# Ledger of designs, part 29: VH-VL binders against q9h9l3

Target 1, 176 residues: q9h9l3
Amino acid sequence: PRKMVAIDCEMVGTGPKGHVSSLARCSIVNYNGDVLYDEYILPPCHIVDYRTRWSGIRKQHMVNATPFKIARGQILKILTGKIVVGHAIHNDFKALQYFHPKSLTRDTSHIPPLNRKADCPENATMSLKHLTKKLLNRDIQVGKSGHSSVEDAQATMELYKLVEVEWEEHLARNPP
Key: E = the ipSAE of ESMFold2; O = the ipSAE of OpenDDE; V2 = 0.75 times the mean of E and O plus 0.25 times the DockQ between their complexes.

## First folded at step 10 (VH-VL; framework fv_nivolumab)

Design r49
Fold by ESMFold2-Fast, scan of step 10:
Structure r49 (fold): chain C 176 residues (1-176), chain A 122 residues (1-122), chain B 107 residues (1-107)
Amino acid sequence: as target 1 above (176 residues)
Amino acid sequence: QVQLVESGGGVVQPGRSLRLDCKASGFTFSSYGMHWVRQAPGKGLEWVALIRYDGRKTYYADSVKGRFTISRDNSKNTLFLQMNSLRAEDTAVYYCAKGSYRYDYTGYFDYWGQGTLVTVSS
Amino acid sequence: EIVLTQSPATLSLSPGERATLSCRASQSVSSYLAWYQQKPGQAPRLLIYDASNRATGIPARFSGSGSGTDFTLTISSLEPEDFAVYYCQQSYNWPLTFGQGTKVEIK
């Protein structure tokens, strides 16, 4: 079968009042949680709001960051043709200005069996932090220095692995 | 408790090689960038090298670039510094230092080892 | 490379006095400056990070301030154990650099 990776991106605020989410970090891990890619990324637009409490991005990260166009090319080479796992992954793809086929996309915020295992409503959108605590007994996104996209990507892959057999069977019978 | 213990220092002749080891404990070694910082006798601190948490990125001071190689073995919680083509001016106490931010290789050093002395002479 | 210049080179004071140490950067480092204390024969110890945040276990008498190119470490009332060498360090850009140090000695 196709190879599987998990992705998590961090965004900063650009545009009027910092309302536009622009890519500022991307982490990609393989099935075993080993890092394949992890770069700070310089947006082409002026950063208005670093959103540091959530993103973990600070001005020092931008000094030697990879320009967006170069980073995007590197990331897309890794994602193309693979099953890509993420949490609320549509936000990551939007920041990358990238379309990934739905048949190869796995969003842990929208997998009913995963919510069921966590004793949550099947169609609710649960946070990565909550699902990871409930199902893996692990605390992520701890502290006030922002989230780690590496930690989030690793947790996302481990969450998917809990339902992988069941969900892949479901998708084979009910293609998206 | 976080502990960093350096070893491998000693007296070595100019032009030869030496390898320093740093054994880490008390934290998740594979999640933090690691550094080597040196201090010549009676002088100040000089940053030498950095290795990212996963070993995939390394950075060096110009004074050691091409001669020193930083590496790590996350399965053994050990940091290494391979020093080749040693010069008299490389004489210093070498400190192993932990990066402060998890999954981040920029920053300050929140913990240091005791240091190991490297003397480059006859 | 970013050069950090510390002043004075030596500060001679008595216990109970206030110590004020300066660190000037050759270009802006924003707030990405740390302060370390080093006693003879010992490794450096982190005191302050990101210009003004006190590291875990560091007494309240130590405080940091400044941004851009001018930074200050203040010890409000010197204790006997505070007589040491102090280094500033920037983490804004590569290579990482330290100041030359300020020695705080007993008058």
Scores: ipSAE 0.642, ipTM 0.854, lowest interface PAE 1.6, mean pLDDT 92

Design r5
Fold by ESMFold2-Fast, scan of step 10:
Structure r5 (fold): chain C 176 residues (1-176), chain A 122 residues (1-122), chain B 107 residues (1-107)
Amino acid sequence: as target 1 above (176 residues)
Amino acid sequence: QVQLVESGGGVVQPGRSLRLDCKASGFTFSSYGMHWVRQAPGKGLEWVAVIRYDGRKTWYADSVKGRFTISRDNSKNTLFLQMNSLRAEDTAVYYCAKGSYRYDYTGYFDYWGQGTLVTVSS
Amino acid sequence: EIVLTQSPATLSLSPGERATLSCRASQSVSSYLAWYQQKPGQAPRLLIYDASNRATGIPARFSGSGSGTDFTLTISSLEPEDFAVYYCQQSYNWPLTFGQGTKVEIK
């Protein structure tokens, strides 16, 4: 496969009133959408709010979940040296407490050509759900049991592939 | 449309082994967690084991841990249960059951097979 | 493990009557409770998931309610095909567990 992966993380609420977002699931797929990593992750702090409507995470998932420190090490080994695609990916990197080089980061929420193909304002921040429906004719994040980070990572990679040639050329001429 | 068909049940003596198969059709097998649930004659339902959509993770009920192995072959849309060191208490109808949430091993069983009877007796 | 206790063990009713089945959990399962119907010689069939949502194809006479530790399955007006055994199941914590069942039989 190419040296490109897509990532999507799910967060739960920790800290006062559950306002802190802590990593609780991470999914990484390769260029073809095959799953390279998918683990439930146990935060080091007490979970106050599972945010299940959005995260899809329940108490059952935390049994035998990988501790944060271990999961972080596994994830960083996969991401290091690769082009990493995500949607609003700064949230994922923040939850991982990780810095990924900007030159190797691709954020599908900030790619003007992608919005243009979806008939959206080029500099607006569109949701993954909206772009996937418009450009891939596929409904994701359906129902009330939460989102699938695998499904979201797969959709994110497919969206990036629609603009890959154009956007890589742009980045070569306009380095971040 | 969705079908789960179990096979491999039969009568076996205590201490012996038996393998159950479950052939799935009508859905993307490789995207769903799969479970085995059993029911002893005249009794209720007991969850036995689950395998994640990609086959990389498995979980077992304490009553079967170390004796039963759940596995799957996504290329053949088939779920397996290898039952070793069988005991009289393992006598039950074994159901193959589909997890309802894509890429998730938890939740409810939206489809069940017809079941296959395993009788462990001397 | 979370123990689910169903009551009554047997409910004897006539067609057209309302059936109310109870499922109580030994600790909170939030809303992560499902109900199944099983007829003799058949596999269980999903009726209700996440406490109150009807599964696809399930008639409107079936409804679920409750949260935490106390859950109810209601059949507003029994049809002949509704006489069966009903099981509740929690998916809140490991291991997955079922209630012992309630048999709804003709009076």
Scores: ipSAE 0.642, ipTM 0.861, lowest interface PAE 1.6, mean pLDDT 91

Design r50 (at its last look DockQ between E and O 0.91; V2 from the best seeds 0.00; counts 0 for: pae E 2.6 > 2)
Fold by ESMFold2, look of step 11:
Structure r50 (fold): chain C 176 residues (1-176), chain A 122 residues (1-122), chain B 107 residues (1-107)
Amino acid sequence: as target 1 above (176 residues)
Amino acid sequence: QVQLVESGGGVVQPGRSLRLDCKASGFTFSSYGMHWVRQAPGKGLEWVATIRYDGRKTYYADSVKGRFTISRDNSKNTLFLQMNSLRAEDTAVYYCAKGSYRYDYTGYFDYWGQGTLVTVSS
Amino acid sequence: EIVLTQSPATLSLSPGERATLSCRASQSVSSYLAWYQQKPGQAPRLLIYDASNRATGIPARFSGSGSGTDFTLTISSLEPEDFAVYYCQQSYNWPLTFGQGTKVEIK
């Protein structure tokens, strides 16, 4: 079977009035939740708004942060040829300026069997925080220090494991 | 119960080396940044060095750059400070400190060890 | 390097009195400032983080305020165990720096 990773990203505000979302952290974990990649990333444009309350990104993190072009190359090398699991993963790929094959993409925000296990409508878009609390009995994204992309990627992988056999079989019968 | 226990302090002559150890327990050591902070006798606190939870990034105070090396062994829950080319001004109690946030190496020091004394004297 | 200057150097008060400690930064540190308490022969103890949040187990008589360059630690009614040295520390930029300390002692 093909190797699987989970990814999560955090964004800061760049551009006029800080309205452009630019990648400032990316974390990738393997199937067992071990951290394969975790870097703070320096956007190519001036940071206007760190969005720290949600992003967890502070000025200290940008000291010696990996420039976006270099970080993107490192990240894509890890993702190539792998099944990539994320939550609302299109946002992560947008921030990376990257297309991953749909057949190798798993989005825990859009998996009906996962919603069913959580006693949620099968086709609803559920938040990572809600699914994690319901199905793993864990609180993530807690406190005033913002989100952790490592914590979020780990939770995303564990959620996928709950439905992995069923969903992989479904996708084999119903190729995207 | 978070516990940090430093060891390896002692009296050495200038130019010599020492290694400090900090044994950690009561938390997932590999998830937190770790720090060394020192306090010269009768003086205030001075940050010495920081290491990321996975050991992949380190930061040093200018006063110790090139002479001190912070490292960690996550399989043994142990933080290290290798102190080379010691000077009289390095005389201090050295504290091991835990970072406040998971998967971060910035912020504040929420738990401290009791410290180990390093005396650099002729 | 961000220099933190604490005042006063020594604060002599009686139990039950209100203590007000100041920390001034040489440049803005936003809200990224902590306060620590240190008793003789002991390690420092985190009291306040991010300018105003009490750390776990810290009594409500301790409060922090301020942002930018001027920060205050307030002890609303001093208890006997509060007589100690207090340090501020910024986590806005590298290197991490501490103030020189304020000693709160019994009159």
Scores: ipSAE 0.535, ipTM 0.848, lowest interface PAE 2.6, mean pLDDT 92
Fold by OpenDDE, look of step 11:
Structure r50 (fold): chain C 176 residues (1-176), chain A 122 residues (1-122), chain B 107 residues (1-107)
Amino acid sequence: as target 1 above (176 residues)
Amino acid sequence: QVQLVESGGGVVQPGRSLRLDCKASGFTFSSYGMHWVRQAPGKGLEWVATIRYDGRKTYYADSVKGRFTISRDNSKNTLFLQMNSLRAEDTAVYYCAKGSYRYDYTGYFDYWGQGTLVTVSS
Amino acid sequence: EIVLTQSPATLSLSPGERATLSCRASQSVSSYLAWYQQKPGQAPRLLIYDASNRATGIPARFSGSGSGTDFTLTISSLEPEDFAVYYCQQSYNWPLTFGQGTKVEIK
């Protein structure tokens, strides 16, 4: 089995005026898209803004949600030693208050061959939604219900698989 | 097309147990939360229970907590409701319903089964 | 729990008329409100979700509006098949709750 997983997190707003992004959901899938982890997470601070239109998080989801400290431990256990694929993954790691080794990180928002394949400028930062539509002919993040971190993680993994061979070779020649 | 077919309803005495089944087809069962909603004769709709797509989270109405158990077998596309310690007030048509959003247990009930009648009487 | 109160209890109208149904929540449910139609002897059918979105296959004569605590289901021109009981339901918080229903009957 491949030591590769994809992660996507949803964040809510805490702190003054809700400007602090706090982890509220985390989804992790394996190379085949199977869900390894999916939990709603209770931030340590009061939620000021659920950011539902983007996050998909509702007050209802916070009932019996996993406390952040516990969730973080569970997530880190899964991620340790794995190649972690994500889209704009620095935001996920920031929310997790965790930093994965760069050599084991794959950010689909910064893979030039992926952009090239999607007929986008190589140095542009394209959205997951756009790349997924262009390359997988699939619609994600549709409607006003917000994002699905499971679907987004699955899409992220599938996108990476399109350029995996080329990108891994590139990284081997040019280690971060 | 989405189809939900309930079974297992019938007449049972108070204090007894009954298990309802709901067979699902026409959608990726394992990707959706599932629900039970009941309706007493001549009355309105009452939410009973919810189970997450992977079966790892369950939620119950206070009226059935401790007595009812919602579960699922994704390999068989089947939803279950184990009803123990049945009471007269549990008499109702029980509907299984599909959650409206993938990989979520909240939202709405976008598809319903035909319902199965449970009658609790001495 | 969030209590949903529907009004009127019964609405008597003729085919072709406009029907306006109200659903009031005891506290804000944002836009997380759905409407269902139930005909005699049948299971409920989802009409509107997220307060104003028509479910798949629902005719254009059905529309939903509102946010917070006050919601409205409108049937612009009643068809014979629209005479039924209508329920609102909130998905804002646990427990999930329904209104008591509004019966739309033929005058």
Scores: ipSAE 0.803, ipTM 0.927, lowest interface PAE 0.7, mean pLDDT 95
Fold by ESMFold2-Fast, scan of step 10:
Structure r50 (fold): chain C 176 residues (1-176), chain A 122 residues (1-122), chain B 107 residues (1-107)
Amino acid sequence: as target 1 above (176 residues)
Amino acid sequence: QVQLVESGGGVVQPGRSLRLDCKASGFTFSSYGMHWVRQAPGKGLEWVATIRYDGRKTYYADSVKGRFTISRDNSKNTLFLQMNSLRAEDTAVYYCAKGSYRYDYTGYFDYWGQGTLVTVSS
Amino acid sequence: EIVLTQSPATLSLSPGERATLSCRASQSVSSYLAWYQQKPGQAPRLLIYDASNRATGIPARFSGSGSGTDFTLTISSLEPEDFAVYYCQQSYNWPLTFGQGTKVEIK
C-alpha cells in the first residue's frame, strides 16, 4: 500500500525582531522509525534568533548546512505521493512553502481517538511532549539544549501507529 | 556502562598511514555524534574531527583536512580515523569521545576512551 | 577560530582552600562552554557543560558560571583528588577549541 513517513521541522527566527519562522532543520523517518532525511538548512534570510532552547539550532549547524532551495527540493521528493504524519504539521508545511493534500496528511495534534487514549479532551490541541509521555511513557524535548527533530518525528510516527487502524477506517468513511 | 576502547596506535614513519578504531558499548551508538581529540606529549587538548550519528556530515581541524578521514560503522558500533600522510606534529595520544546530544553532532563530550598513542618518527 | 585563554597557568593551593579558574574567549560563545578535568595518564572527564550545569556524578563543590566571553570554574573546598589539570572548551562555533589548561597543584 501507499508509503507513510513522519516529519518534524525546526524553525529559527528571521525578519523584524525574529518573528518570522524560517526552516532550519528537517527530519523525516519511515514507518519503522528509520531516518530517511535529516539536514540542517540555511535560511535565505539573516537569522536574528536561533531559538536554541526549542529548536536546538546553533551557529555550528549553519556551517555546511544545506541551502533552503536545495533542501526543499530533496524534502518534497520524499513527501510527494506519501501519507505524511506530523504534529501541528501545518507549521512544517508553511516553513517548507509546500501544500500537501489533506487526504494524505495525518496530524497527531488533531486526531480525537489519540487524545481520548491520553485522557485529554478530544478536540484540544495537545503537545507532542504530553502525548508521548502519556501514551509511550517516554520523555522527549528534555532540558535546555533544544529539541531533536529526529526524536520528535519518531515519536509522532509511534503515536500515529496507536490509532492507525481506527483512524484510517474513519477517514475512509469520512473523507477530508 | 558507557565504554569507548581505542586501538590501532603505534610507531609509524613520516608520510605513512595508520587507522585508529574505537569500539563503543553501553549506549545506542547510531544515535550520537562521535569525535576524535588528540593531545601531543606535554601539551593540551586539540579537537581533530567530528562525525554525525549517521555518518553523513564530517568536520575537521584545518591541520588534518585532506589527510585524515573520520568514518563509522553503526552495525559494528565502531568509529574510525584513517590517517594519511602522517607528519611529526601528528604525534599525540588520540582520544575517542562521545557527543552529548542525541541526533546532534555539536556540543560537549560526555564520555572519553582511554586514548591510543600515535608516534610519527624516523 | 575562537581562542580560549585560561588563567592562571598554575594554581598552588592546599586542601580545603577555594579554587577559582578563569577562561576567556576571544569572542562571545554565549553559554556554550564546558569544563574538563584531566589527571596524569588519564582521559579528560566532563565536569560542567553549558557554562553552569554539573555533569552526572560530579560533586557539588564544583560550579561553573559566566556567559559571553568570561567564564569561571569554582571548586569551593579542594579535596586531594581535585589536584589535576582543568580545560575549558567552546562548542559555539567551528573549529571546536580548548583552552591551554590550568594546573591545580599542592603547595
Scores: ipSAE 0.680, ipTM 0.872, lowest interface PAE 1.5, mean pLDDT 92
ESMFold2 (binder alone), look of step 11: mean pLDDT 94; pTM 0.958

Design r51 (at its last look DockQ between E and O 0.93; V2 from the best seeds 0.00; counts 0 for: pae E 2.8 > 2)
Fold by OpenDDE, look of step 11:
Structure r51 (fold): chain C 176 residues (1-176), chain A 122 residues (1-122), chain B 107 residues (1-107)
Amino acid sequence: as target 1 above (176 residues)
Amino acid sequence: QVQLVESGGGVVQPGRSLRLDCKASGFTFSSYGMHWVRQAPGKGLEWVAVIRYDGRQTYYADSVKGRFTISRDNSKNTLFLQMNSLRAEDTAVYYCAKGSYRYDYTGYFDYWGQGTLVTVSS
Amino acid sequence: EIVLTQSPATLSLSPGERATLSCRASQSVSSYLAWYQQKPGQAPRLLIYDASNRATGIPARFSGSGSGTDFTLTISSLEPEDFAVYYCQQSYNWPLTFGQGTKVEIK
């Protein structure tokens, strides 16, 4: 089995005026898209803004949500030693208050060959939604219900698989 | 097309147990939360329980907590409701209902089964 | 729990008339309000979700409005097949709850 997983997190707003992004859901899938982890997570601070239209997080999700500290431990256990694929993954790691080794990180928002394949400028930052539509002919993040971190993680993994060989070779020649 | 077919209803005495099944087809069963909703004869709708897509989280109405158990077998596209310690007030048509949001257990019910009647009487 | 109160209990109208059904929540449910139609001997059918979105296959004569605590289902021109019981349902918090229903009957 491949030591590769894809992660996507949803964040809510905490702190003054809800400007702090706090982890509220985390989904991790394996190379085949199977869900390894998917939990709603309770931030340590009061939620000021659920950001539901983007996050998909609702108040009722927090009723029995996993406390952040516990969830973080569970997630880190899964991620340790793996190649972690994500889209704009720095936001996920920030929310997790965790930093994965750069050499084991793959950010689909910063893979020029992926953009090229999607007929986008190589140096542009394209959305997961756009790349997924263009390259996988699939619609994600549809409607006003917010994102699904499971779907987004699955899409992210599938996108990476399109350029995996080329990109891994590139990284081997140019280690971060 | 989405189809939900309930079975297992019948007449049972108070204190007894009954298990309902709901066979799902026409959608990716393992990606949706599933619900049970019941309706007593001539009465309104009452939400009973929900189970998350992966079966790892459930919620129940207070009226059935401790007595009913919702479960699922995703490999068989089947939803279950184990009803123990049945009471007369549990008499109702029981509907299985599909959750509206993928990989969520909240929301509304976009598809319903035909229902199965459970009658609890001495 | 959040209590949904529907009014009126019964609405007697003729085909072609406008029907206005109300659903009031005991506390704010934001826009997490759905409407269902149920005909005798049938399972409920989803009409409106998220207060104002018409479900797939639902005729344009059905519309929903409202936010917070006050919601309205409107049938612009009643068709014979629209005479049924209508329920509102909130998905804002646990437990999920329904209104007691409004019966739309033929006058």
Scores: ipSAE 0.905, ipTM 0.950, lowest interface PAE 0.6, mean pLDDT 96
Fold by ESMFold2-Fast, scan of step 10:
Parts: C-alpha cells; structure tokens; sequence
Structure r51 (fold): chain C 176 residues (1-176), chain A 122 residues (1-122), chain B 107 residues (1-107)
C-alpha cells in the first residue's frame, strides 16, 4: 500500500583493470519487504572482475541475465514517482545511470537519528551490516559468498521504518 | 528442523510421463533455489535441474532438457519435476535438494530429501 | 562441462588412520567446491562447502583444502561411521557436476 520501495544493486568490475562499476543485479522490495523486482543484469561490456566476495555475482548468474537496457526500463518504471530508500543509494543510481529526485530519496547511510539509535556518531557513515545488527539484531552479509541484494533491500526498508515518522517530519520542515 | 519429503516415484514404461513432488518444511521455502539430483543404481550423482526461489529462472542438464520441467508452488512449499518421454537411462533415485544461498539459485546443497526411485522399464 | 576427477577410486584403511581424498577439476572452479558423504541407502550429506568450510554439525576431523583445480578432503582419524562414499561437486559454472566418487572402505 505504500508509495515507498527499497532498492539495492550489485555491481561488477568492467573496463581497464575492472575499475568501472557496472550493474549486475538489482533488487527492489515494497514497504513490507516483499520482492517487486530481482534480476541479474548483463553489462554491455566484458566483466573483468566479478567482485564475488561483495557482489555475490558469478559466471552462472550471467547466463540468461536481462540485458542492461531492458532491466533499466523495468527498474525505472517501478521507481518513478515513489519514495526510494537505499543505503549509500547514490552508488545504485549511478550504476542505473538514473537521476531520482532528492525529495523522494531516503539514504539510510545519511540519517542522523538512525545512527543515534545505534549509539553511533550522528554524522558517521555506518555500514548496512552494522546498523542492521545493532538495531534489528539480525546478521546480514554473512560469509565470503557475497551479499544478497534482496536481504540488503529488506534490511534497508526495516531500518528506515524505525525512523520514518521522525525523518519525514524533519524533511517536511527542512526540504532538500 | 529442515525436512524435504519426496513422492511420486514408481515403475513406468518408456515414453510415458511421471511427476515427482517434494514437500519442504523448516525453512522459508520461497527464499531458496531448489534442485533435483539423481543417482542411477550403483552409480554416482548427476545434477538434473534448478529453479530460482521465485520460479523466474530454470536451468537443466542437457540429458533432460526439453523432456523435464522443474516448477514450484511457494504457497504450498512444494517443488515439482514433470518428467516426459522417459527413457531407460532415466532410471534413478531422484533427490530433492535445497540450494544453500538465500535468494540465489547457484551453489551447493545443504539439505537433501531421502529420494524417490523411478524405474523406467518395459 | 567441467569434469571432476576423484582419486583414488577406492581407499582401504583401518579405523584411526588418516584418509586423504583428491578431486581435480578440468578447469578452475575457484573455491566453489563442496564435499558430500553418502552411506548405503541414504541421501548424501554436506560435509564441506566453498572448499574449506565445515557444514553445521560436521566433526572437526573433516577438513577441506585447495583452490582452482586441485582440492583435498582430509579425515584426520577415521571413525567407524566414516566408511562411506565421498563426492566432490562444483558450483562454479553450469551444469553443476559431481566427481565419480571415492569409496572409503574398511581394510
């Protein structure tokens, strides 16, 4: 029922020495944490570094992966006009080559009340894993097989819900 | 406790069809990829098919591609294998196996069913 | 497809001895290799995943090592219940494949 979604993307390394981050998976969940979108995405250029320890992406995932142009269209259709929640979300938007209005963007890596609840310095950039453990008592990103963008999106939504009322009031009084 | 219970095995004639079911409990079924692995009598293990947690991706071994269809019903915690155009070489114990990585269909198998025997014979 | 070759085919040992089982891949599988134990009439049981991590409930006498194309499963001191068939499995690329198995039997 909410006009709010959470997103998390996984990127692989392309270009010289794998230094370019290219979209390889995108997961979007609704307010309740139900999956609205989750696809592996085929970069248009050669993958130099799967970055599997962090991305969870392997060669197997690229078989029948959705081409970038098609995936981008599907994703933008879901995001347009909604409040989009993410953690360090500028990286996701960059990988999507997409601009989302700042007024409709919520970044859980830059919400001072959330850090305060976790007993962290208000202006520090804390990892999603740390905030999720401290505030939700849940372990995510466990092991060396990489992160799950679905789990990350779900955790991000739950973290935002802890400060939603307070933060929306703040934004109404201090519009970006 | 994680349990996978298979059913539907039996004796069937070449060219006929059979459906195997696997009922899952003790974990969030809708969050994990599921696999079928078979073992011919006295032989080793052969991977057959995989289905992603949401049913949107499937992959098959070449030996069964075009004849077998893997599917799932997340509302019933049930995995299926529809086996068409059965051949003598499909005779095997068929195991239902749980993928290890949450929201991923690749990987190793952390839990297995006890298997159901399919015998394709005249 | 990636072919996994296990050696030896049969390993005949006594309780208390060390067992060393080999699995060689036809191409690199990085660390995406698992080991399973299977006893007669039973389903396989996961022992080791991602080359060297012991699965939940697996005794410390079981250990895995290796990367790329060469992998080893070691049982430091065989117990009576360890006499079984052992399979390696790669999850690096499609299709998923298993080795042909190594039978560890009582001498």
Amino acid sequence: as target 1 above (176 residues)
Amino acid sequence: QVQLVESGGGVVQPGRSLRLDCKASGFTFSSYGMHWVRQAPGKGLEWVAVIRYDGRQTYYADSVKGRFTISRDNSKNTLFLQMNSLRAEDTAVYYCAKGSYRYDYTGYFDYWGQGTLVTVSS
Amino acid sequence: EIVLTQSPATLSLSPGERATLSCRASQSVSSYLAWYQQKPGQAPRLLIYDASNRATGIPARFSGSGSGTDFTLTISSLEPEDFAVYYCQQSYNWPLTFGQGTKVEIK
Scores: ipSAE 0.713, ipTM 0.885, lowest interface PAE 1.4, mean pLDDT 92
Fold by ESMFold2, look of step 11:
Structure r51 (fold): chain C 176 residues (1-176), chain A 122 residues (1-122), chain B 107 residues (1-107)
Amino acid sequence: as target 1 above (176 residues)
Amino acid sequence: QVQLVESGGGVVQPGRSLRLDCKASGFTFSSYGMHWVRQAPGKGLEWVAVIRYDGRQTYYADSVKGRFTISRDNSKNTLFLQMNSLRAEDTAVYYCAKGSYRYDYTGYFDYWGQGTLVTVSS
Amino acid sequence: EIVLTQSPATLSLSPGERATLSCRASQSVSSYLAWYQQKPGQAPRLLIYDASNRATGIPARFSGSGSGTDFTLTISSLEPEDFAVYYCQQSYNWPLTFGQGTKVEIK
């Protein structure tokens, strides 16, 4: 019944010494990996550190980027009422200044059956890159130009599908 | 295996229009930004326009803004350039160029077509 | 608009010699600079991206360096096929721009 989407965000550094993570890109895909949303987002405060090696965000991306308030409204309309899948998803929600209902949240960084399929410790926090390589035989986050939130969201959805039946059943018996 | 094939060039009078097509193959067209780059005879390269992988954003060189429109049809793996109000200074070989980064509209041009000549003259 | 100025305009050298091509930007472009080779009647070919990374299939004799406003393309030992025109291109800001080219020709 409920539609499922996957989200991934890229953050830049704002605030003192660039230590605050502010949203600069957000990508949302549907169950089939089709892109529902993908925008570069202008934080409301000055960017101190683009964090490009990881974020893939460059100054050029911020020219005509969607203001945070507008982007947040668009994103939340897509997420409301849906099961939202992400990897270390609390960081994405923090950057959105939003907390999605835990019963509708799926975090591929903390799913023991997924770790087990990858021959990793069940309680370890595994990187998206590592899980994707092990379980999907795909290389993501390739090169030194940073991550793609579209690529990462697509990988996150594919990973969740590997354990979807088992994990949804687990959550039904163990509500958050 | 990556191929970009331009077509639609020719000789036209000033003030007229042309549409250029670029057929792409050998890569996931819908994942990459696409560009047009032109080169006047005996001259250097000039970037003309870019379109984002999903078609949602476009940028143009000032010399063509308001006269040229870049577009794409991802279902047909085809890039277009509609050139209106052509001027003599638009005379050039027009290259279709693939953006270098997946899901990005910035960067560089890792694959190029062979180009199609547009000549604007009376 | 960021202007890229290449020097020299023409570089006359013999096969086996080292070529050093310069590209200077009118403002900092950080490391967002590429180099292309173009032979007569052909489309350009990407050599170097992000200032110093060789593109796929480019021989090791090609190397790029620099950041900010000053960039260099070096061809350590010229081969007959390397006599061509070379362009730099920035991807720091809109519009994307190219330098005017350096022709490398047989002395």
Scores: ipSAE 0.505, ipTM 0.835, lowest interface PAE 2.8, mean pLDDT 92
ESMFold2 (binder alone), look of step 11: mean pLDDT 94; pTM 0.956

